# Ledger of designs, part 2: VH-VL binders against Riboflavin kinase

Target 1, 134 residues: Riboflavin kinase, of Devosia riboflavina (a0a087m355)
Amino acid sequence: MGIRLSGCVIHGDKRGRKLGFPTANLSIAPGVELPPDGVYSCIVWLPGQTTHHGATASVGNNPTFDDVKERRVEIYIHDFDGTLYGHELNICLLTRLRDMRRFSGLDDLTGQTERDVAQSRAMLAHHALTGLLP
Short names: E, the ipSAE of ESMFold2; O, the ipSAE of OpenDDE; V2, 0.75 times the mean of E and O plus 0.25 times the DockQ between their complexes.

## First folded at step 1 (VH-VL)

Design a10 (framework fv_axatilimab)
Fold by ESMFold2-Fast, scan of step 1:
Structure a10 (fold): chain C 134 residues (1-134), chain A 122 residues (1-122), chain B 107 residues (1-107)
Amino acid sequence: as target 1 above (134 residues)
Amino acid sequence: EVTLKESGPALVKPTQTLTLTCTFSGFSLSTSGVGVGWIRQPPGKALEWLANIDWDDDKYYNPSLKNRLTISKDTSKNQVVLTMTNMDPVDTATYYCARTPGYTSDYYFDIWGQGTMVTVSS
Amino acid sequence: DIQMTQSPSSLSASVGDRVTITCLASQGISNYLAWYQQKPGKAPKLLIYYASSLQSGVPSRFSGSGSGTDYTLTISSLQPEDFATYYCQQYYSYPLTFGGGTKVEIK
């Protein structure tokens, strides 16, 4: 069920923290195939836990210092407020919510993020997710 | 090895502007997530946060200092500069610059400079 | 602003003692708390971040615990080099704020 990935947290999202939606950037092993770019409803297992947490995931390209595209997976863990740098997370991407898009400013980004998280929560509440393990 | 070093005047007269420079090595402010902040400590008193600047040039200031502060960076020189206007004897303190690691967008200070003492007196 | 209150302001202890220092936040800070050690005439040194994560190179006798508004720094067996002033700092929200410090003095 869904697309299972694991990776170590390498960065926090400073912008997300300012907006109230801090994200964890995952370092995914080389050669692992990522799903199409987009925003996904997701579940995540925190280190040492067998119960999952709801999350909203972003899969996409971001410019680097050389303007070279780098694909990354960023996870906003619902109702979690903590530091995970250096820890490995197991995740399951379940439902693709939308394509990546440009934002006209911080208000536009914040509003869309709020809608994404709300939609992710609704999808997770509707689906039966019992018995899933890391 | 990561090091930070503060420099600036040891004596400032009331009403003058203080300019402090933090010069660092072993890391770059072009690295995503990293930042530098300024903290002061009056003799025998507690630590007080002043300002932060991040790799992306975002700036944060302690509102209690009534907009007397300006923080800037020169990434090519590995320097962060703090300017504080209208100095008063109560501003006498040791001033520190310190690195924020930034990996989780959290603001704690992992490596500190040695500090520079600034005395405000006529 | 989030106010950080440390207790006690000072304590006297002997080598080998278990020492506990408390930090109280005026509102919940979700473990976004760091602890620093400062010796006279020197810069602070990071001991603990995220309430309980030990900084690399810091001796294992130092530990942090707590949640919500109440946090504790513990030194399980005090050593001569541990006589210093200790500060907590919240980084849950701006402005960043420090506690008033706890001076650990030789008995």
Scores: ipSAE 0.007, ipTM 0.558, lowest interface PAE 9.9, mean pLDDT 82

Design c05 (framework fv_cilgavimab)
Fold by ESMFold2-Fast, scan of step 1:
Structure c05 (fold): chain C 134 residues (1-134), chain A 124 residues (1-124), chain B 112 residues (1-112)
Amino acid sequence: as target 1 above (134 residues)
Amino acid sequence: EVQLVESGGGLVKPGGSLRLSCAASGFTFSDAYMSWVRQAPGKGLEWVGRIKSKTDGGTTDYAAPVKGRFTISRDDSKNTLYLQMNSLKTEDTAVYYCTTDSPWELLGDAFDYWGQGTLVTVSS
Amino acid sequence: DIVMTQSPDSLAVSLGERATINCKSSQSVLYSSNNKNYLAWYQQKPGQPPKLLMYWASTRESGVPDRFSGSGSGAEFTLTISSLQAEDVAIYYCQQYYTTPTFGGGTKVEIK
């Protein structure tokens, strides 16, 4: 229910693009505490704007062999055709949909992603109706 | 079904070279992180190194005992992973396994699929 | 490198009885920011490659029977087989992936 983060869009996730769900990677300031790993329904907006967009966010670890684990936030903005590379984004994580999981292959990953986005859309529609948005 | 098939193992003298191949099928190879893990006869498992997907830059990491001697590469057009082994030592004698290290999940280095392995024997 | 130590080296258990395998890490593999233990378990049957059983210490890989369970946190972990079956005869390895991957020495599980 309403975890606010801000960050600069570094670049999109090419894997997500191949699945038909292109994502933007957010660079979050050092020292900012991230929520637990998982998939979240969220809203995004540009600083100073009143227009909010529905989105689905993935919060997790970068695969690395460094002794300090890096974490990342990836966002699929619903029904958005543009690019936000180099822009600041505000996000509000609203509902944790699920924990991270393993996938047996592309079909399994694609099917879960479709389910995540559908669930995210349903949760966001509910939030809009109840007036619980920022 | 996911399949990984290693080849290229054999007998080589100390100081020699071998190149191992791993033919992958049943998943989108170009998106996968791939590793090599070895097992000396009658001994335990030892991670050798990995290569990231092309999407994530295709960079490589190696275990200390093989760094500078072994090189991991991939050919996504052929769904094939390679391990080039140079300056081989008797302690490199092992079965070498090709593995995926969870390409679809942010887990790091848990190894979800393994090939059958190929034996490399380094002996005079 | 993080050193992984398994005990016992070998374990003989009667069919249908509980088998427990211990794994100790030389330092914590719990990442406090996500509260996950970067610890996996593998099963290697005679003449076969290893098979992933468990990740994040306690999450079963798809298709792994319910009789396998993982527990523990930080630096001490246990793999439990609640009712040993004949097909469970194997060597079991723990592995940390908090840093550069390292494996335990293995525990051989045999039938009494």
Scores: ipSAE 0.013, ipTM 0.644, lowest interface PAE 7.7, mean pLDDT 82

Design c06 (framework fv_cilgavimab)
Fold by ESMFold2-Fast, scan of step 1:
Structure c06 (fold): chain C 134 residues (1-134), chain A 125 residues (1-125), chain B 112 residues (1-112)
Amino acid sequence: as target 1 above (134 residues)
Amino acid sequence: EVQLVESGGGLVKPGGSLRLSCAASGFTFSNAWMSWVRQAPGKGLEWVGRIKSKTEGGTTDYAAPVKGRFTISRDDSKNTLYLQMNSLKTEDTAVYYCARVEYSSSWYGLGFDYWGQGTLVTVSS
Amino acid sequence: DIVMTQSPDSLAVSLGERATINCKSSQSVLYSSNNENYLAWYQQKPGQPPKLLMYWASTRESGVPDRFSGSGSGAEFTLTISSLQAEDVAIYYCQQYYSSPTFGGGTKVEIK
């Protein structure tokens, strides 16, 4: 249980905009194997911290018309309100919650995000996470 | 290469019924939310309804003008979307397009990224 | 349902000239929490299905030329083609995705 990743928080293009839930877009090293596309319960360590924060992560790709794909990892850190641009984050993906999907309306998108965060919080409450380090 | 091919259109009398099909290829159909969008001759686009993926409940939503008369369904084993049209009215005359919404790694929606060529339904006495 | 109204219904523009299309929503499609407009534009060329052109009111889909630009916020939006080319002859539709999808009536852009 648990997939460890690290990456620097970067600025995304206009497609990487937040939706009422501020997210950190991570630059993952090219050789690192990413897990299957999906939404994950996650913990994150901020720079210099040994205590973790709960988070909800999305892992997926943005296909292009020339069939070139760009994989991305986006993290919503629970109960966090601050800026992390340029900082390195260490994360651990713990449980895959669901497949990624598109939404055709704001209500569906916000409702699903709220459910994802709630499920992530519930999963994290059931883990024995004491003593885990970045 | 994503392809959506509609079929089943034709001429029907008012009060009649017709079933349209949309054959999908080039993507994982079972993961996609699918919609029907129609266009009356010389007129604009009108969303008809949608069906969610089976893994997300397979629920349907419809535009007010067709609610209670039209039914959307899917057969993931055949990569096919259906539109069952009952109690047809002359106002239902249109080209019917199949359109998809695909999985995305983002928590934001973008609209319909691929459309079929359309199939013409003519309701006339 | 949110009602979308486009103007004009038809527009004739000379090659190289500016084309401007307006779109009005019966309700605001601006989401205050992320300050984004849930508004898309589609291009439909003669004999073809619609193609996604623009989303978030002003973000071009990949491969869309920079002569296309979107502007506006809340309930009033504009699509501008700064220098019309022959391949731009099409009908253009706005669409909101703030709630269940609804489209404008379309604007036919023709060469003068």
Scores: ipSAE 0.000, ipTM 0.515, lowest interface PAE 11.2, mean pLDDT 80

Design c07 (framework fv_cilgavimab)
Fold by ESMFold2-Fast, scan of step 1:
Structure c07 (fold): chain C 134 residues (1-134), chain A 123 residues (1-123), chain B 112 residues (1-112)
Amino acid sequence: as target 1 above (134 residues)
Amino acid sequence: EVQLVESGGGLVKPGGSLRLSCAASGFTFSDAWMSWVRQAPGKGLEWVGRIKSETDGGTTDYAAPVKGRFTISRDDSKNTLYLQMNSLKTEDTAVYYCTTHYYGSGSYLDDYWGQGTLVTVSS
Amino acid sequence: DIVMTQSPDSLAVSLGERATINCKSSQSVLYSYNNKNYLAWYQQKPGQPPKLLMYWASTRESGVPDRFSGSGSGAEFTLTISSLQAEDVAIYYCQQYYSWPTFGGGTKVEIK
């Protein structure tokens, strides 16, 4: 069910925590098929855990055919307080919430992120997620 | 395939009003955020303002020099964007471009521009 | 408003040689939450509307040749044309979209 991906968390700027939406940027292996770019409701398994956590994922692909370094998934793990740098995460993208968009600035991006997270939480509340494993 | 066609430009006196239109085709206009950008003769580009899709609230935003004088609106049933310009000043003289705007890294909606329409504000 | 300053105002480069255009923002346009620079580059040829070349400082728009590259972070950015071709003669603008969009003054690129 859904699209299952795994990737190593690469180092991000810690100021994201101060804005209330710290994200884990996943480096996805070359050759792995990503779904269409967009914002997704998502579940994530933290290292060493079999229980999942709700998340909101942003999926973007590199604009050039040859540049695989920009293929990554950025995830905000709901109600999580901690660091995951250098760890391998397993995730499952469940529902596509919207297309990716360019934002006119930080306030616009922040407001949309808040709406995305709220929608993701609502969608996850209605999914049959009991017993899913990484 | 995507086409944006501006119209309504012309000569107007200071203090006058003018309404620009932009007819869109080749994409789902109702999903798009739309902007106006202007360029004074021989000068650089200046963002005028934008309007969000109805799905995103249909709100408008304006650059400081035009705030309170210009109004952006849209008619999704006609695939048309409008710029109502009031209390025009000589400094508003420019070619006005209609553009599509999505400012996100993953937006695959191409950044499209019309050919522009010239507005000249002179006594 | 964020003020964008480009240098030089104009430059002449021989065909096949490297052209470098600089852009400075009055404040950082790096959003730490997503680690992205809210900076774009546009190309404008005489009598034409601007054409998007680059966004997120270094991401080429579809169809833009690989001789165009963007670099920099925070408040200082560079557009490089590695081997200037005749069709690259144009005015180039940087634009921030971190706040209400503002453009640099433009850099005119001509053949030497």
Scores: ipSAE 0.005, ipTM 0.511, lowest interface PAE 12.4, mean pLDDT 80

Design c09 (framework fv_cilgavimab; at its last look DockQ between E and O 0.05; V2 from the best seeds 0.00; counts 0 for: pae O 11.0 > 2, placed apart)
Fold by ESMFold2, look of step 2:
Structure c09 (fold): chain C 134 residues (1-134), chain A 127 residues (1-127), chain B 112 residues (1-112)
Amino acid sequence: as target 1 above (134 residues)
Amino acid sequence: EVQLVESGGGLVKPGGSLRLSCAASGFTFSDAYMSWVRQAPGKGLEWVGRIKSETDGGTTDYAAPVKGRFTISRDDSKNTLYLQMNSLKTEDTAVYYCARGGPYDYVWGSYRYFDYWGQGTLVTVSS
Amino acid sequence: DIVMTQSPDSLAVSLGERATINCKSSQSVLYSSNNKNYLAWYQQKPGQPPKLLMYWASTRESGVPDRFSGSGSGAEFTLTISSLQAEDVAIYYCQQYYSTPTFGGGTKVEIK
């Protein structure tokens, strides 16, 4: 069983587009605790759909100012290039692929992101996830 | 090999201005969060301010004693960080260090600890 | 701002003996959502810039000898040098990065 999260897609950092992995940032309701920081293999349900898409998620929470704590869930939906801004997404985090690590620059981060997505796809292909519902 | 080289320090009168530069090499400067940290002679360390990478919005943040007087900027085409210091006070006398923020993931920006430091440049504010 | 307090101000330790440096923050720097302590340690030798030793309270930076270890959580932290060597004579600073970065006042470690 996975860890279920939901949230509204908001505009976020455009870094994922530079890497070739455009991501949806989710706004997570106040008081919802996130799982440990890291990169996860996951599945996502689009609004009103009972079938899922494979995805790769980054989960992080970091204080960035005295009164504001940054909580961020970025989802790269595999093989999807539509617009999701303003839509509610349901996701299920399945396997934690790695912790946060140091990167020397965008090339290093790009290489790791490619490996993360490949591992996520492999994990999802290995799991029989048919019949899961939002 | 990462290198950070500060320049532009010197003697200036109270109320004066000075611009510091930090030349960076050995890493992708445009991806990095950069800070200035200062140390008064014989004293401890004090964070001055930070500028984020342009990818993360390029925003600046400053310690209270320097807000409104100091401005941090960057020129990614020249791999250079700047500190414009205006309305200088004797209490601004310090060695000023250029510092690189810690690593980041594409989800999160760099953390506010400092993994590389330059040699520093001395600013003396006196009559 | 979070106030960082180090003790002692100065510490004299015989070669090969253990040195212990304490750091206290005015509020917790443990972020419960990720269970990480936002605390770093730096070493500064005379005439040199600071050098990062530890981050996340207990993670050693690359190239730092394993005689350096960090411990503690929340608002109280310790840097330990298990067997002091001559090259460890320096001033040590803790720093929180939970919010606006602030440093402790420093602890000077000397050979007794």
Scores: ipSAE 0.006, ipTM 0.609, lowest interface PAE 9.8, mean pLDDT 83
Fold by ESMFold2-Fast, scan of step 1:
Structure c09 (fold): chain C 134 residues (1-134), chain A 127 residues (1-127), chain B 112 residues (1-112)
Amino acid sequence: as target 1 above (134 residues)
Amino acid sequence: EVQLVESGGGLVKPGGSLRLSCAASGFTFSDAYMSWVRQAPGKGLEWVGRIKSETDGGTTDYAAPVKGRFTISRDDSKNTLYLQMNSLKTEDTAVYYCARGGPYDYVWGSYRYFDYWGQGTLVTVSS
Amino acid sequence: DIVMTQSPDSLAVSLGERATINCKSSQSVLYSSNNKNYLAWYQQKPGQPPKLLMYWASTRESGVPDRFSGSGSGAEFTLTISSLQAEDVAIYYCQQYYSTPTFGGGTKVEIK
């Protein structure tokens, strides 16, 4: 069921906060293979909790000048308004919602993010997630 | 509706300086990655440098031929991009275009392809 | 820097015929993690700025006619104009954005 990852929260992307969808950026160990780039419905366990929270995850890799160095897993935790900087999160990526896409601007990105979050919420509401542990 | 209008080009002597401006309208300038791209007469396109959006830190990077001589800046209150050109050389003679970086992605920001370009402004460096 | 090489330098094609432009990069611009080619195509008409035609090697920019198509992967790419129109007379440039942006030398398309 899904793809399990864990990582320490480092500072998130400022754009997410500006768009109304603040994200937690996870530092994933270099040896851990990430799933294909895309947007995923996701559940997340906050530090010390056995109950999960719904989330929407963006998984991407960024090419560099010489080598591939950048890898990002950014999590928007649904209905959560707090700080997690420096904490370890456990997550489970459940359904790939879409491929990464081009946006004409921040408004287009915001509209798609709203649709992604709505789709993620719908998927999680119809998924048998009761009793899953971190 | 996106419009980019360059100005400030002209004739300058080797070793001189010029400042180019690019007035932007029709989009949220403060969230856009902006670049300068030049084209020598009868030649191809050459990327000069870029500046990130203020949202992503507003940092700059430059192509090797202009690094240390050119400076890119922005004034988001005026929706204006600048290119300060110092220690100009004859090989800097070109039409200079301001260009908007590619669209947004909440993982990377903006990709380094260019979806809108200004009309360009000619800079001629000669004695 | 990644060096972009276009061929041919110039191409004369009759109206209604197919025009094919090639672009080669000195290293792959295919990013394995997302399986995307970081390659764009531009059209530049005389006295005008470049106009974006294509990104991700084969995705057509909004408003670009469907006679323009992009193909290829890794280090070898092609822009095809399936039925050349008079308005398509221009210089065409490929550009990689895998690293610091670099452009091909351009291919001039003229009517025969």
Scores: ipSAE 0.014, ipTM 0.629, lowest interface PAE 7.4, mean pLDDT 84
Fold by OpenDDE, look of step 2:
Structure c09 (fold): chain C 134 residues (1-134), chain A 127 residues (1-127), chain B 112 residues (1-112)
Amino acid sequence: as target 1 above (134 residues)
Amino acid sequence: EVQLVESGGGLVKPGGSLRLSCAASGFTFSDAYMSWVRQAPGKGLEWVGRIKSETDGGTTDYAAPVKGRFTISRDDSKNTLYLQMNSLKTEDTAVYYCARGGPYDYVWGSYRYFDYWGQGTLVTVSS
Amino acid sequence: DIVMTQSPDSLAVSLGERATINCKSSQSVLYSSNNKNYLAWYQQKPGQPPKLLMYWASTRESGVPDRFSGSGSGAEFTLTISSLQAEDVAIYYCQQYYSTPTFGGGTKVEIK
């Protein structure tokens, strides 16, 4: 069905916000096994809600920082512009879209993010149609 | 070794068209971001446009002065980059360089600095 | 587009002396997510295409002599030739690739 994760929303580098894709960084508990690094289509449950939202998640460390070894889970919640700092989120990673990659500039980052989000939406729509969503 | 060889330059009248080619060798062409950069006589460098690798969508970007008039394409089976120039203007007169957008990394992709350049081909637009 | 401004336009330096070229961007080309400056330097000799010297502001391209060094961060950058050699006579360009690529106007370096 998917990979379920839970984490508290913490402050991150906020790189997505500048590009119009605000992301939430999830603090995953130590010892929780993360799936392979990459970008995923996912669903997220907002605090106090039983209905899920579509999202695009990235799993991995920032490979451009040799000193940063901690893997992060970062999610862009589709069609949501609220703040969730300090809240616990439950997510389910559904489809791995691509490997983690370095960006060579804002246009590359933006372009790839747009493609990722579009692909994520398409995958989520497919899962919804086929009844594969939790 | 990496080689880029431009061809197709020449004299053309304003409003005319010209197609440049860039033959690439010495690297996996299909993985590379490729750009055209031009230099008017006695002037500086001006980025013209770029085409990404197919794995990164194969999309193109253009500088404002050439947008709508120039088209960049690639034939990976021939290791060739193209620049189709339509509705040419006198200010398009320049040496046109083919440039590779940095080394390709299967994890990181290509960089947007230019690590290899061709010798260039001269395009002269004059009545 | 990010505008790149170089100074000076031309520079005459005696052999063996230090040459300093400045490059300013209209906005920062430092990416906070990776803490890298998306800035490159090129050397162009007469009748030749540009040659890459430096990327990430301070990383020397392979084969480039160690007398060439890049420094700076954000929107202010410097290319330094610690001891100018005769073969260093050229026009030098900075280029940002933080967004749509743009070049500085170039700095002509000559022997005094």
Scores: ipSAE 0.006, ipTM 0.609, lowest interface PAE 11.0, mean pLDDT 88
ESMFold2 (binder alone), look of step 2: mean pLDDT 93; pTM 0.954

Design c10 (framework fv_cilgavimab)
Fold by ESMFold2-Fast, scan of step 1:
Structure c10 (fold): chain C 134 residues (1-134), chain A 122 residues (1-122), chain B 112 residues (1-112)
Amino acid sequence: as target 1 above (134 residues)
Amino acid sequence: EVQLVESGGGLVKPGGSLRLSCAASGFTFSNAWMSWVRQAPGKGLEWVGRIKSKTYGGTTDYAAPVKGRFTISRDDSKNTLYLQMNSLKTEDTAVYYCTTDIVGATEYFDYWGQGTLVTVSS
Amino acid sequence: DIVMTQSPDSLAVSLGERATINCKSSQSVLYSSNNENYLAWYQQKPGQPPKLLMYWASTRESGVPDRFSGSGSGAEFTLTISSLQAEDVAIYYCQQYYETPTFGGGTKVEIK
């Protein structure tokens, strides 16, 4: 079940403070194929932990920002307040919630992000996630 | 590669108006947040205002000293940023710089134009 | 409404010696969720526009020599030039972008 990826959190979280949804950019190992572009419900294991955390993942180019031109994986970890830069994260992408899309403005972007996170939380509540390990 | 070229500065009397232009090249102008930053003679840098990309709604924000008098606009088809300055005061005398936030939503300024001098004096 | 204070106002350093410029913010510019300091440094030479040197407090802009380094966190930051060169004579500004952008008053670096 799901798609398992691991990666080191790198610099490039340029949106966090201004948007209120801080994300971690993952550096994925060379040769690993990424899933189709989209927004995913996700779980994340922090370094040294066997307990997972809920998250919302974005895979692909973000047309909202002219950032890195290559496809990327960005993770918003639910209810997490901490430092992750330079750490390895293990993740599992569970359900594709929607296609990537362009936004018409800040209200459209923030409203959709709030809906994405809410949907991700709801999906995670429906999954049988007990006993899953990194 | 990235270039910003300001124009439109000059001498104007108090209460007068000027329109500054900034011609941009070498990057995807339509995705960038653009700002004006000014510097009075012998003084430091002061942010004047910004205009967001269309993805962020194309909205504008201004520093308190210029709010209601200055208007920022952009023409993405011409890769040009504008600053319309009305009801000019002697305190507005400064070199005006066109600046980029190419990524958007960060507002550290990766590129700056050469600046254009605006002198408000009788 | 974050006030940025730089010290010293001016600094005279001999060629090859270390120059240290301090920047203090009235409030923390560290965002705990991403552990990033929303702080940039600029260099301005006479008759020229400011040039970005450093962003996220310690990330050097492309093409900036490695003798320039940024350090600090929260509300206190330092720009260091490890071995001053003649071309480094300039005014240096810090800038926060945690809230609406504000700049420090500048530090003038001169050759002793």
Scores: ipSAE 0.006, ipTM 0.537, lowest interface PAE 10.4, mean pLDDT 83

Design c11 (framework fv_cilgavimab)
Fold by ESMFold2-Fast, scan of step 1:
Structure c11 (fold): chain C 134 residues (1-134), chain A 123 residues (1-123), chain B 112 residues (1-112)
Amino acid sequence: as target 1 above (134 residues)
Amino acid sequence: EVQLVESGGGLVKPGGSLRLSCAASGFTFSEAWMSWVRQAPGKGLEWVGRIKSKTDGGTTDYAAPVKGRFTISRDDSKNTLYLQMNSLKTEDTAVYYCTTLSGYDEGYYFDYWGQGTLVTVSS
Amino acid sequence: DIVMTQSPDSLAVSLGERATINCKSSQSVLYSSDNKNYLAWYQQKPGQPPKLLMYWASTRESGVPDRFSGSGSGAEFTLTISSLQAEDVAIYYCQQYYSHPTFGGGTKVEIK
């Protein structure tokens, strides 16, 4: 049954929003063990909701112009449009879809993100049928 | 104005070694995934292997016929891609092309190609 | 490995006439989740490196004339040159990128 994490949504680079896949960057508590770097299908519980939403998560470095000392969790919540800054999210990582990659440009990143999201949706539909989701 | 210029090809005996170089210009080499594709004289195309950018882990992957004998590496400070070929066989005789990659996961197509360099493995 | 098979091996076409090249994969290269065919086409003229013509089965590379078109889905694909020009004499290769890249054997297009 998956890997459960929780974290507060923090400000990010907004890259996903410009590509049509807005993401939430999670601040994970110090000392929490993260799974291997990669892209994961996952589910998310939004503040005040008892039902979950499908999502696609990336776990890995967030390399910027400045040095980064910690790994990040970044989540695209499927079919969701809203503001989550400062809210606590609970998530469950279910299936590792692929290793982390960087891309030479926005078109390449967008194409891979589309594939990731499609694969994530397929895996979540399978989990729903097999009773692996709570 | 993307340019890829291969060098280092030549005649080598079976069991020998050879190192090919590819000088790249006109794009941000350090962020590009690179590949080698070969073509035996008068024959079709065969993928040899690829290397990811250093930021993507710098990992390599190879076609079965060359696995364990060939090594791909890169020097981003010189914008140069390398193919080290060991234990060469006559069936390795081919024009070797340096290419850039576009695609996803382990599937990719080849958008820019160099002019190629001929490797002949013969006694 | 996904095996790519092209037909015919060679084709002679008069200037201005249509040329049709077929490509078959041993398994589907259509990814159902994004509905894209992971298939590319290349043109190789004598003494030159291959040049990308087409990707996603039917998306023409920038600078490629509109007389070149790609069609097909799943495991069967076609490259069409609607009105053959002298400069189109070349060997054409299909290539799948659904998995590790593999190429078809090539189709040589010549003027009749």
Scores: ipSAE 0.000, ipTM 0.528, lowest interface PAE 15.5, mean pLDDT 81

